# Designs tried in a protein design chat: VH-VL binders against NAD kinase (nadK). Part 190

Target 1, 268 residues: NAD kinase (nadK), of Syntrophomonas wolfei subsp. wolfei (q0aze0)
Amino acid sequence: MKIILVNNRFKENTEKKAQEIAGQLSALNVEVIIDNGLDEPYAGTVDFIMVLGGDGTMLRAARRYGQRAIPVLGVNMGTVGFLSNIEINELAEYLPLILREEYSLEARMMLEVAVFQQQSLLTRVFCLNELLLRSNSPRMLSFALEISGQKLEPYRGDGLIVSTTTGSTAYSLSAGGPIADPQLDAFIVTPVASHIINKRPLVVSPEREISLHLLEEREAIIGIDGQIKMDFGAENRVLIKRAPHPLLMVNLKAKPFFTSIDRSLQRQ

## First folded at step 13 (VH-VL)

Design BB71 (from Y14 with heavy chain P102S; framework fv_oberotatug)
Fold by ESMFold2-Fast, scan of step 13:
Structure BB71 (fold): chain C 268 residues (1-268), chain A 123 residues (1-123), chain B 107 residues (1-107)
Amino acid sequence: as target 1 above (268 residues)
Amino acid sequence: EVQLVESGGGLVKPGGSLRLSCAASGFTFSNAWMSWVRQAPGKGLEWVGRIKSKIDGGTTDYAAPVQGRFTISRDDSKNTLYLQMNSLKTEDTAVYYCTTHSRYGYFLAFDIWGQGTLVTVSS
Amino acid sequence: DVQMTQSPSSLSASVGDRVTITCRASQSISRYLSWYQQRPGKAPNLLIYKASNLESGVPSRFSGSGSGTDFTLTISTLQPEDFATYYCQQSYDRPWTFGQGTKVEIK
């Protein structure tokens, strides 16, 4: 059995714990690949991915490995989040179940984001939460949104979020989007500080293609899962569609989404 | 209501075959891991085998005494679990229960049980 | 295979008694243990999962404890409906194995 162990290189406690866990797994005849974010994603065959950290580390793992149909387990390292299933102090107890594949899987849709410069593909990225288009200056953006070739009236404002249902509780929520059951497949399109009074969040089929481009030359960025930033100008176009494979999340115990989000919102 | 109903038990001669069915209702059968557990007359419980949901791989596992002779399958469109029993032996005589792995709690516990169906292997 | 041994194999008790049943695994199974009740002529009923967690709908007089190799099921105040056979079951390793059962009989 081969396991990728994903950690956050910027947290020394996390790196030390990753080494300890790697040693424990090696003692059980498990091959371990440590991914601390410095190198390219491991290209070989892998049976399981264990993510040590909070939601941010899970988002990075999803972007790197989410399209390979490999089970991914989130192990919480003390941060509050929605994407982990067990706590680090529970790992030793659940490890036998992991090694014997005694767990359930939950499929979470992902976005495929393709950024073009003129007619050339500049980059293709996958993500679990959302794509954010936002102004990188005090000036509002003017931009075009197309959904499956249907051109909407121009948008004017700070930007737009295209989110998965998993991402409904991230930036989309802050911008006024709905909370969605992550078991549903849908895109949530949420305007950011629109100056057009009738622009509402949209919930659309995950089979739709969404494209964005600027109508005026402005300094803008595209953000992916709040972690990757890319410059976006009038010569650029972005195409967003459902990724070919969902992220396969591991459940070793029941995690009640609705009571968790309800508790989180009431404490704010 | 949540219910499992076994059927297909009966008297069969050694070396014979029998197919058991388990009809599920009141829960999402397609998401459930299902097991067969048997109990010989006056004796304790013995796990026979398990089938996972299709989402979790749809794999089957069997106890050594039945490996190669028994096959577990499921038809999610009919909410039905099956146990095909071949090359039956007198020691296979038992009440056969179908059971679910927990839907709302610990996945390795058997939380819902049918009433059982008796299989008697005798000449 | 992991062997599960229960003690005692049978006991006689009166309504209101405190009843303790033990279960021992042949190797460490962490907390991967469940307890079941089987009334005469009926299917088994889940009481306790993961060593100490009470299943929904099960009376609070039932409790479980233990980890590793030694486990205990306790009935704090025996009721008439509690005269039954009790089984422990390990889920640490396949095949899942049950104890031989403990029969709780009326005195």
Scores: ipSAE 0.560, ipTM 0.795, lowest interface PAE 2.1, mean pLDDT 89

Design BB72 (from Y14 with heavy chain P102G; framework fv_oberotatug)
Fold by ESMFold2-Fast, scan of step 13:
Structure BB72 (fold): chain C 268 residues (1-268), chain A 123 residues (1-123), chain B 107 residues (1-107)
Amino acid sequence: as target 1 above (268 residues)
Amino acid sequence: EVQLVESGGGLVKPGGSLRLSCAASGFTFSNAWMSWVRQAPGKGLEWVGRIKSKIDGGTTDYAAPVQGRFTISRDDSKNTLYLQMNSLKTEDTAVYYCTTHGRYGYFLAFDIWGQGTLVTVSS
Amino acid sequence: DVQMTQSPSSLSASVGDRVTITCRASQSISRYLSWYQQRPGKAPNLLIYKASNLESGVPSRFSGSGSGTDFTLTISTLQPEDFATYYCQQSYDRPWTFGQGTKVEIK
């Protein structure tokens, strides 16, 4: 069995803990690859991915490996998040289930984001939470939104979020989007500070294609999962689709999504 | 109402074959891991084998006494679990239960059970 | 295979008694142990999972404890419906194995 351990090198205990866990796994005849985010993703075949950290580390793992149909387990190292399933102090107890492949999988849709300049593909990335189009200056954006070839009336405001249901509790929530059951597949399209009062969030089929482009030259960026930034100008367009493969999240214990989000929202 | 109903048991001669069915209702069968557990008359429980859900790989595992002779399959469109039993031996005589596995932190407790179906292998 | 051995094989008790059943694994199984109750002529039902967690709908008089190789099921105040056979089962390694059973009989 070959396992990738994904960690964040910039957290004080994370690298040391990753080495400790790698040693434990090696003692059990498991080959371990450590991914601390510095190098290209590991290109070889692997059986399992263990993410040591918070939601941010899980988002990075999902972008790097989520399209490979490999089971991914989130192991919380500190503050409770939405994407981890077990705590680090529970890992020893659950390890036999991991090694014997005695776990359930939950499929979480991902976005495929393709950025073009005119007709040339500049980049293609995958993400678990959302794409954010936003102004990079005090000036509002004017932009076009198309959903499966249907051209909506132009948007004016600070931007737009296209989110998965997993991402419904991230930036989309802050911008007024709905909280969605992450077991549902849907795109959530949430305006950011729209100047048109009745521009509402949209919940649309994950089979639809969404495209965005600027109607006026402005300083804008697209953000991916709050971690990757790319410049976006009037010569660019972005196409958003459901990714070919969902992220396969490992469940070793029940995670009470609705009570977790309810508790989180009490601390505003 | 959550329910598992076994059928297909009966009398069979040594070396014969028999197919058991388990009809599931009241829960999402396609997400469930399913097992067969048997109990010889007046004896204890013995796990026979297991099939995972399709999303979890759809793989099967068997206890050594039945490996190579028994095959577990499922039809999610019919909410039905099957046990194909070949080369039956007198030692296979038992009540056969279908059962679900618990999810998440109580893997692999058997949380839902059918009423059982009796298989008698005799000459 | 992991062998599960229960003690005693049978016991006689009266309503109101405290009953203790033990289960021993041939190797360490951490807390990967469940307990089942089987009433005569009925299918088994789950009582306890992960050594000490009470299944929903099971009366609080049932409790489980232990880790590693030694496990205990306790019925604090035996009721008439508790006269049954009890089985432990390990879920640490395949094949999953049950103890031989402990029959709780009326005195």
Scores: ipSAE 0.557, ipTM 0.788, lowest interface PAE 2.0, mean pLDDT 89

Design BB73 (from Y14 with heavy chain P102L; framework fv_oberotatug)
Fold by ESMFold2-Fast, scan of step 13:
Structure BB73 (fold): chain C 268 residues (1-268), chain A 123 residues (1-123), chain B 107 residues (1-107)
Amino acid sequence: as target 1 above (268 residues)
Amino acid sequence: EVQLVESGGGLVKPGGSLRLSCAASGFTFSNAWMSWVRQAPGKGLEWVGRIKSKIDGGTTDYAAPVQGRFTISRDDSKNTLYLQMNSLKTEDTAVYYCTTHLRYGYFLAFDIWGQGTLVTVSS
Amino acid sequence: DVQMTQSPSSLSASVGDRVTITCRASQSISRYLSWYQQRPGKAPNLLIYKASNLESGVPSRFSGSGSGTDFTLTISTLQPEDFATYYCQQSYDRPWTFGQGTKVEIK
């Protein structure tokens, strides 16, 4: 059995824990690959991915490995989050279940984001939460949104978010989007500080294709899961669609989504 | 309300076959791992086998006494679990319960049980 | 296979008594143990999972403890509806195995 341990290179405690866990797994005849974000994703076959850290580390793991249909377990290391299932101090107890494949899987849809310059593909990335188009200057953007060939009236404002249901509690929520059950598959399209009063968030079928381009020359960026940023200009177009495979998240214990979000909202 | 209802039990001669059904309602059957547990008259509980949900691989596992003779299957469109019993022996005589692992994540407890169906294997 | 041995096989008690039932695993099973109650003529029902967690709807007079190889089910104040057979079950390794049962009878 081969397991990838994903940790945050900028957190000393996660690096130390990754080494400790790797030692425990090696003693049980499990081959371990440590991914701290420095190198390219491991290209070989693996049976399981264990993410040590908070939601940010899970988002990175999802971008790197989410399309391979490999079970991914989030192990919380003290940061409150929505994407972990167990705490680090529970890992020893649950390890026999992991090794015997005694766990359930939860499918979470992902976005496929393709950025073009004219007809040339510049980059293709996958993400778990969202794509954000935003202004990179004090000036508002003017941009076009097309959903499955349907051209909407132009948008004016600071930007737009195209989110998965998993991402509904991230940037989309802050911009006024709805909270969505992550068991549902849908795109949530949420405008950011729209100058047009009647622009509302949209919930659309995950079978639809969404495209965005600027209508006038502005400094803008595309953000992916709050972690990747790239320049976006009037010569660029972005195409967003459902990724071919969902992220397979591991459940070793019950973690009710609605009570978790309810508690989070009461604190704010 | 959450419930499981077994059916298909009865009298059968050694070497015969029988198929048990378990109708599920009140929960999302397609997400549940399901097991069969039997109890011989006046004896204790014995796990027979289980089937995982499709998303978890849909795999089956069996206890040694029934391996190769019994087959567990499911029809998620009908919310029904099946136990196909072949080459029946007198020691297979028992009440057969279907049960869920609906609370998976709490060390695989059997949390919901049907009322059971009696299978008697005798000449 | 992991063998589960319960003690005692039967006991006599009166309403209001404190009752303890023990379960021993042939190897360490951490806390992968559940307790079930079976009333005469009824299907089993889950009382305790993960050695010490009380199932929803189960009266607080029931409690579980233990880890490794030795486990205990306690009924603090026996009620008339508690006269039943109790089973422990390990979920550490397949095949999942039950203890032979402990019958709690009227004294």
Scores: ipSAE 0.526, ipTM 0.771, lowest interface PAE 2.1, mean pLDDT 89

Design BB74 (from Y14 with heavy chain P102T; framework fv_oberotatug)
Fold by ESMFold2-Fast, scan of step 13:
Structure BB74 (fold): chain C 268 residues (1-268), chain A 123 residues (1-123), chain B 107 residues (1-107)
Amino acid sequence: as target 1 above (268 residues)
Amino acid sequence: EVQLVESGGGLVKPGGSLRLSCAASGFTFSNAWMSWVRQAPGKGLEWVGRIKSKIDGGTTDYAAPVQGRFTISRDDSKNTLYLQMNSLKTEDTAVYYCTTHTRYGYFLAFDIWGQGTLVTVSS
Amino acid sequence: DVQMTQSPSSLSASVGDRVTITCRASQSISRYLSWYQQRPGKAPNLLIYKASNLESGVPSRFSGSGSGTDFTLTISTLQPEDFATYYCQQSYDRPWTFGQGTKVEIK
């Protein structure tokens, strides 16, 4: 069996923990590839991905490997996150189940984001939480939103978020979007500081295609999962659709979403 | 509400075949991992085999005594689990239970059990 | 295969007694052990999963403990409905295997 261990080498000395776990797995005749973010994603076949860290590390793993239909387990290294299933101190206990494939899978939709300049594709990125369009200057944006060929009235404000249901508790929530059951597939379209009083978040079928472009030249950026940024100008268009494959998240134990989010919101 | 009902048991001669059915209701069958567990008269429990949900790969696993003779399948549209038993032996005489793997917490215990159906292999 | 051995094979007890049943695995199974109750003529019922976790709806008089190779099921105050056969089951490695059962009988 071949496993990728995903970590961030510069966060909380996780590199030492990853090496320790890799040694334990190797002693059990498991081949281990460590992905600490420095190199290109591992291109060979693998059976399982173990993510050592918080939600941010899981988001990186999802962008790198989420379209390959490989089981991905989140192992929390500190406080409880939304994308981890077990704690690091539980890993030894659950390791036999991992090695024997005695776990369930939960499919989480992902976004496919394609950025164009005129008709030319500049980049294609997958993400688990959201795409954020925002101003990169003190000036507000004026931009067009089109859903499956239907042109909405222009937006004016600081930006827009197009989120998965998994991402409903991330940036979309901070901007006033609804909390969505991650078992549902949907796009959540949430405006950021809109100057139009009645621009509400939209919940849209995942079969629809969403496009965005600026109506006037401004300095803007596209953000992906809060981790990748790229410049966006009036000559650019972004096209968002459901990714071909969902992320396959590993469940070794129950993690009740509604209890977790309720507790999190009470602390804010 | 939540219920598993086995059927198809009966008397069969050695070398014969039987197909057992397990009708599920009151839960989302398509998400459940299902097992067959048998119990010979007056004896203990013996795991026969398991089928995973389709999202988890839909794979089957069998205990050595039945490997190659028994086949587990499922029809999610009918909420029904099946056990096809071929080349039956007198040692296969038992009450056959269908059961679900736990849906909350630890996934490898058996939480919902049917009533059982008796299979008697005798000449 | 992982062999599961229960001790005792049978015991006699009175209502109100504390009853202890032991289960031993032929190799370390961490905490991958469940306990079941089977009343005469009935299907088994899950009592405890993952060595010590009480299944929903099961009375608090039942408890489980142990890890590795040695496990215990305890009934703190035996009730009339508890006269049954009890089985341990390992889920550490396939095939999943059950102990031979412990019959709890009226003294």
Scores: ipSAE 0.503, ipTM 0.760, lowest interface PAE 2.3, mean pLDDT 89

Design BB75 (from Y14 with heavy chain P102D; framework fv_oberotatug)
Fold by ESMFold2-Fast, scan of step 13:
Structure BB75 (fold): chain C 268 residues (1-268), chain A 123 residues (1-123), chain B 107 residues (1-107)
Amino acid sequence: as target 1 above (268 residues)
Amino acid sequence: EVQLVESGGGLVKPGGSLRLSCAASGFTFSNAWMSWVRQAPGKGLEWVGRIKSKIDGGTTDYAAPVQGRFTISRDDSKNTLYLQMNSLKTEDTAVYYCTTHDRYGYFLAFDIWGQGTLVTVSS
Amino acid sequence: DVQMTQSPSSLSASVGDRVTITCRASQSISRYLSWYQQRPGKAPNLLIYKASNLESGVPSRFSGSGSGTDFTLTISTLQPEDFATYYCQQSYDRPWTFGQGTKVEIK
């Protein structure tokens, strides 16, 4: 059995903890690859991915490995979040289940984001939460939204979010989008400070393709999962569709989504 | 109401075959891991085998005494679990229970059980 | 395979008694142990999972304890409906195995 340990190099003691866990796994004849974010993603075959950290570390792991159909377990290192299943102090207890493949999987849809410069593909990335198009200045954007070839009336405002159901509790929620059951497959399209009074969030079939481009020259950015930023201008177009594979998240114990989000909304 | 109802048991001669069915209702069957557990007359419980949900790989696992002779399958569209029993032996005589693993709690415990169906293998 | 041995194989008790059943694993199974009750002519019912967690709907007179190789099921105040056979089951490693059962009989 081969396992990738994903950790955040900038968190206190996470690399030391990753080494401790790697030693325990090696003693059980498990081959371990450590991914601290500095190197290219491991390209070989692996059986399991263990993410040591908070939601941010899980988002990075999902972008790097989420399309490979490999089980991914979130192990919380003390930061409250939605994407971890167990705490680090529970790992020893659950390790036998991991090694014997006695766990459930939850499929979480991902976005495939393709950014074009004119007619040339500039980059293709995957993400678990959302794509954000926003102004990089105090000036509002004017932009076109097309859903499966259907051209909507132009948008005017600060931007737009295209979110997965997993991302419904991230930036989309802050912009007024609905809370969605993450087991449901859908795109949530949420305007950011629209000047059009009746522009509402849309819940759209995951089989649709979404296209965005600027209608006038403005400074804008594309944000991916709140972690990657790239410049976006009038010469650029972004195409968003459902990624070929969902992220396969590991459940070793029940973690009810609705009670977790309800509790989170009541606390500062 | 969550229910499991087994059927298909009966009398069969050694070397024969039977197919057992388990009809599930009151929960999302397609998400459930399902097992067969048997109990010989006057004896204890013995795990026969398990099938995972399709999202969890749809894999099957069997106890050594039945490996190669029994096959577990599922039809999620009909909410039904099956046990195909081939090359039956007198030692396979038992009440056969279908049971679920707790999907949303501790998923390795057998939380819901059917009433059982009797399989008798005799010459 | 992990072998599960229960003690005693049978016991006689009266309503109101405290009943203790033990279960031993042939190797350490951490806390991956469940307890089941089977009343005569009925299917088994889950009582306790992961050594000490009480299943929903199960009366509080039932409790479980233990870790590693030694486990205990306790019924604090035996009721008429508790005369049944009790089984422990390990879920640490496949094949999952049950103890031979402990029959709780009327004294």
Scores: ipSAE 0.522, ipTM 0.774, lowest interface PAE 2.4, mean pLDDT 89

